VHH binders against q88v07. Designs and how they scored, part 15

Target 1, 377 residues: q88v07
Amino acid sequence: MAQSIVEAPIRVDTSRKIIHVDMDAFYASIEEREHPAYKTQPLVIAHDPRQTGGRGVVTTANYVARQFGVHSAMPAAKALELCPTAVFKTPNFPLYREVSAQIHRIFHEYTEMIEPIAFDEAYLDVTTNKKHIHSAVELAHRLQQEIWHQTHLTCSTGISYNKFIAKLASDYRKPAGVTIVLPQDAEPFLLREPIEKFRGVGKKTVPKMHDLGIKTGQDLYAQSELDLIKQFGKLGYILYRRVRGSDDRPVEYLRERKSIGKERTFGPFLQSTTEVNTHLKAIAKLVAASMQSHQRHGKTLVLKLRYGDFVTITKRRTFGEFIPNDAALFEQYAEEIFEEVVDDHFNSGIRLLGITLTGLAPLAFENLTLPLYPNDN

## First folded at step 22 (VHH)

Design f5
Fold by ESMFold2, fold request of step 23:
Structure f5 (fold): chain B 377 residues (1-377), chain A 128 residues (1-128)
Amino acid sequence: as target 1 above (377 residues)
Amino acid sequence: DVQLVESGGGLVQPGGSLRLSCVASGFTFSSYAMGWVRQAPGKGLEWVSDISRSGRTYYADSVKGRFAISRDNAKNTLYLQMNRLKPEDTAVYYCATGIWRTYVEDSGTTELYYFDHAGQGTQVTVSS
């Protein structure tokens, strides 16, 4: 048998039209709208470090302040050091939330397929749209014009066939840009991008990438899928596909919590069904409490287990009605699923058990869940 | 470092057979379940088979009765005997450990699998 080196081809679905909308310096722009004098001053949206004893973090800065090197997430004291003449304005989050809601009402005139990421950022799937606009570029321009008309704020948009490329494209021309990356242009576009632009490549990962000679999409593209998986695990699997223009993630227009779950690891490993059921009971109590505290119920219960020999099993069961938030029921269902999936990998013991509820919906008195809220924990 | 080296792939006619092997190093082979995953052109990773520390074998429905997984702990080697090969068996086959089987109730026989470690893979092509 002859040895060969073959990389399996990646299929790329290019049928969708995705717009990423990124409001230009959102908080600062709102404050400039309210007080136009700020437009010619360096403005930093943060608690004033002179009043906090040097504490605080910059949320955003206007473009004047950015010229001094001020950026988001920077310590406010450092921003003061870089720009001693900066005006510090305490964030007015209620106002920013109101303006964001106004912008989202504009989005809804064009599509219901809206995934908010932050007050100032959203994905829209406009493969079909309410205005019957053929061109996603034309739609993006109309969105920008309507947002300007109603709010006097600008945004930058990126357009492509998936979320990853649309996000990168929106950064290409700021402020007030419209950038499209067509399928035939995706690969050259991605190959030029610094590795830092790729989702999941952060402060811990960048040095490792650079040590391996990976600084751009070109360098990343040159790596084999298996080398990336060996070096970066799941991230490597994902990056191989991203740099080839593949991203099948849907626009998540219902930003509800998708799941609530609890899991435990064990040392020593569990070696009997009795031990497993004891811990499933404990985990079920935690999950039921969490479901109730979040005021959710779900139609699907998922069991996760990992054996001592590192095989992991997940299995879900979907019910016709929402499952009551009852620890005894969660335990019963988890035990039933365990019996369905357990095999003699169990001879190596159980190192991890988890119960997760999915297919979530509010219990009662439904309100629109604001998609900009982060997880509570 | 963990290293898994597959061999035994090649071109074979439908109905033919191949035997894959995987030599492992850098870990205590006998302490781990081992398995095979594959990736067909344009598709995601698919679980094929795994074998427990005690030697009990498990197979995806698509290969059950045609493939036989085995291990030789003394030689740190995993095997996959593939018989009655079909064109749909064409894929890169990876020797793996830490395999994650994911089952989606009422969605058919779709199986999406992950692993903690795998080799470079060996190409199996079934055509003509």
Scores: ipSAE 0.006, ipTM 0.453, lowest interface PAE 10.0, mean pLDDT 83
Fold by OpenDDE, look of step 22:
Order: sequence, then C-alpha cells, then structure tokens
Structure f5 (fold): chain B 377 residues (1-377), chain A 128 residues (1-128)
Amino acid sequence: as target 1 above (377 residues)
Amino acid sequence: DVQLVESGGGLVQPGGSLRLSCVASGFTFSSYAMGWVRQAPGKGLEWVSDISRSGRTYYADSVKGRFAISRDNAKNTLYLQMNRLKPEDTAVYYCATGIWRTYVEDSGTTELYYFDHAGQGTQVTVSS
C-alpha cells in the first residue's frame, strides 16, 4: 500500500473578492463603434499584408473574422488566406489608449485597487470598494453597464477569490459574460480547464505537458509537486498551487515595480574576486541608473550568483532605511554580501551575477525650490 | 536524458543510520555540483546538503554534524551518510543537480528555491 504522501494541504485564502475585467475584442470593437459597417464584415486589426509585402501580425479580430479562424498573433498573411474578404485596419493605438483610459476612470470610481494588465484588461480587488457594494457580482454588473453606457463597448468579467481564477473565469463566457467561481466551485472549475488556459503555460510548455499526459487541470492536479518542479521548475511549483485554487498574489494597484535589477551571464566564468568585483561594479551602475530612471529607491539589496557547477545562491540584505541610489554603495553592499556567501563552489567559477533592489518606493520629489528671486547680482 | 536514481532509504529507529546512494546518468557527472533535498510530509522541499565538483561539502544546519555527503565521480554516484537519525528526518530524499539556495535573512536559514533535476526519491522513515 503506497502510503500516499499526505501532501500538506495548501492554504487557500478565500477572503478576497477579485474581478478580472476583459474587454471583448477591444480594438476591433472600438473600430466597429467608429465604423458600424465593420460589424457585418470580417475585421482584422493589423497592417494589411498586401501593403506590407506579407508582413504583419494580427493584433485582434472581430467575431466575424474569428469565424474564419482568424486569431490574435496570427500572421496577417495567414489571416488574409483564411478570410480573403477581410477588412484590415491598421491599429489606432492613440484611440485605443484613450478608450482604455476612459475605462480605467470607471474602474477608479469603484476601487483604487486596480492592476492593469493591458489596455483591455485589469484586475480589481473589490473586497472593499468605494461604492460599498457587498456583492462582487452586483458590482461587476454595474461595471459592465457603466462601461457600455459610456463607451458602447462590452466586457467580460470573471469573479473569484483570487487573480488566477478570476482571469480564467473571464475567458469562460465571452462576449459580455459574467462568470463567478465561488470557493466551493474552484476545484471543479479548475479541474475541467485545459492546461493551455493556465497562466504560465505557453506554447513551448504545452507540448511537454501533453507528452507527460497533462492536458487538463485534472491531469495537472494528479501530479506530485516534486514531479512538476522537476519537469517545469518554478512554473511547476506555481501550477501545483494554482490548480489547487491557491493564488496569494495581491492585486497590485501601485504598479510599483517590486524590484529593479540587472544580471549578467558570463561565457568565460569569472575565476577571481577581482573579476567579480569588476562586474559587480558594472552591474551596480546599471541598477543605479535604472533606479534613477524609475525614480525609485529600495530597502533591500539582493545578490544573486551562479557558480560554474550550477549551484546558485541568492542573499538578501534589508536595511532600516532606503538605500541611496548610489552605484558605489550598491557595489559595496553586493561585494559584502558576496564575501559572506562565497564558498568552495567558487572553484568552479561564476556563471552569473545579479544585483536586485526590492522594497521599492518612489523617490520623494525633492521640491526643487526654484529660487523665485533672481539674485540681482 | 538526465537520470538520477536514489536508493538506500528505509525504516530506521531514532539514533540509527542510513546510507543513501544516487546513480547519475545522461550528463557529465563530474562537471556538476550535486546535492540532496528532502520533503517531509506536509512540508515543502528542504535543502539538505550539496557537494562541489572539487568535493567541498555543505550542509543545512538541521543536519550538520550528522550527515555526510560524498561523491564518486568514477561511478557517477552521490552518497549521503545519515547518522543519528531523528524522527524529523523522516522524508523523501532526492538527489538533485543545479541546486538554487536562498538565504532568508529573517529566519537566518538557507532554503531550497530551485533545482534543475532530481530523482524519484527514496523514502526515509525514522520511527520508534
């Protein structure tokens, strides 16, 4: 009797109300709004391959064009082959951006906890909201109505207790759909989903999963955590938890880059501390520049190193105060950390070095007190 | 294809000893640091030990002084001598390559973050 390694139950936080909003065929819908004649025609948002020498990629297509098999990321030339009568419309990104901004303004009426993913999609944490609407479902309906009223565009919404499930849900009933996945329904919902729908599972991963007999959430669920990690690394770790309904990622309403860092991989391995310091200095300069460009400072510096024998070490140092954006200081700290963590694996050389700052916050705009008074000297 | 096959696990009483072996194939064994990780029931993967290409050994604090990692490059084999075993050592033990360790400042511990390859594991049970 193979003692089923009672895998420790994954903790699932079900306390949040998350809405994923996805605009239906967003760019195409905008174009249809502007030109109603497109509603009855296959519309492809892409540069016309006839004008570009066969070059171009489909950004999106309306539902009419989709019936011919046209889809996003398809070569425009292929779209033309599939649908010779298709109307190709060059993307108008300024217009799309404007409409997106309008939609986001609507979101802000309901909550400040908004994580934009793209022009046409966002996560909303509505656990608490400005309208004091207890029902996330009611809130979602109101959002859809308001969006329609202001923009004459439809969106699909997914409602659940975390981002992962909410996003999956929003794709379930398009267009103008509302899909609710309650905590008690999460498992059945996830088990039925094709593996292709799982975030993080890309085109390169799908074949490998299929080869392993992982085609659905159910198949994924049947896998051990270790096996998933063995096969898919960090993604395996994540997927093991996701298929069990666990996603602790917050809705990041402050697009605060969680971290700013630079890494360098070395063809010839570094073999000396002098070389390491030289490269740490270079990396630190890049990180400092990046921090400055983003007008951020951090509280934590992370050193990453990978040895020639493939052992990798990361070490974090958190400071009581924000670290000044000084390359020399970053270098110093990185060097100090290096000295602390370096071990005999160094004999195999170093393949990779990285410096990353976390615990980021905006740099206080030093009120450049522009001296109002020209010193009349 | 990289293959790692662990053996030597079993049931042992507290204070007992076991010796694990891992036979590697499908890659140049001598070119890689090797290590052991374990997973106890209800717990995440834990780094146990690793050994460099040159034979330098490193241990988690929880096993330091009790476990000894070694390798035989000629045999493509990794070993883990486990002495003075405790009930808390009960876990599936995996041979692994490409171990990524993370030092966690808050806990002062080194944790396993990632590995490239691991075997199927061997069960070690320490019980009276």
Scores: ipSAE 0.023, ipTM 0.358, lowest interface PAE 6.5, mean pLDDT 88
Fold by ESMFold2, look of step 22:
Structure f5 (fold): chain B 377 residues (1-377), chain A 128 residues (1-128)
Amino acid sequence: as target 1 above (377 residues)
Amino acid sequence: DVQLVESGGGLVQPGGSLRLSCVASGFTFSSYAMGWVRQAPGKGLEWVSDISRSGRTYYADSVKGRFAISRDNAKNTLYLQMNRLKPEDTAVYYCATGIWRTYVEDSGTTELYYFDHAGQGTQVTVSS
């Protein structure tokens, strides 16, 4: 006889009020603000491929250029093929950073629970807020109005009880949209979404899902949890929950840090340089991964060590350029600093080692190393 | 509350000796490295010596061979024996714990010593 398997119900926490803010065509809209003639031209924010020998990628395109199929992260040479009449404007990142900072100062008037995703994108947890506004919809309208008043830029907002749905909602109506998905509306909303809208379903995963007959949230919802885990592992576990409206991820406001570092305490204390270098290698891997995950790079590497007798040494080294997010480089620099600073307190052992990157800045699209011309090597 | 009380300073002629004492309270003395720092008139703080919890000693080059740091964990007391004193040793001497070492950026070889707690200091004056 066939045996039934009873799955535990997924509990969905609907107590939070989350806003996702997405600035509309951010870099391009800033340039249109500075030079209004761009509003009626196809504008592509990128180094001009005619001047770079075909190098570069599109950061942003205005809505006129998007009608020709130009999109972010596209090679600039391809954008020129799609829209030969496009105006290419070199990115003014210092200006864009200042405008982003201005917008974040506005966010801070409403909440300190802010998770920045990019210059133009953030999550806000407004379950409680500094202005005592009871309605998240009212708060989103006020936020949108204040941003426009101070910057003359528009944004699209999505409001829901978790980050996943809020993000999807912000894409629903652009530009200048405000979209709310209430708990009772979440399931119908999610079931209609194409599977590529689900976080983690990228260009390598979409074909496999289509081969399995999964094209929408409805198709995803119909799959058993075990089948999804068998086919997609951890992603399958996550997707099963996302399509059912479950996303417990907090707004990560403590991630607004001026440094990224990892440190370990040891028992027993480290007694040799070989032990120290082994652990510096492990710590360097964790820091490099964390830097890359946060899409940051830094100019200063800090080694911290504490001896068994509590004497603490902190030494920083600042470089002229951003340090690549490479674990081997972090390990090398940390080991060099250790050899420079270590003294006879080492005889009491090492109780703590730490590596920290400071002088942080976001990675830009143009910092990615992509082959933009044919290579036979 | 951490308290460090220095004593034993005074006026001494060049070539003379003094012994400084520092009585500690408000923390487990035997678990911490202890040290001496000094400040000459109109100058910044200068690290003089420290001693680990196990009794290993370290000295600035300017005092090595002339000064001897020691500790008595049973009495919660740190000592600095200062011999062959020079006019250049004239300073307020502070007993310190929570010692941090750091380097100035770009110097690579310059070390600075900082501390979390220090006493009120004791004046040592070396003059004819």
Scores: ipSAE 0.000, ipTM 0.231, lowest interface PAE 15.7, mean pLDDT 82

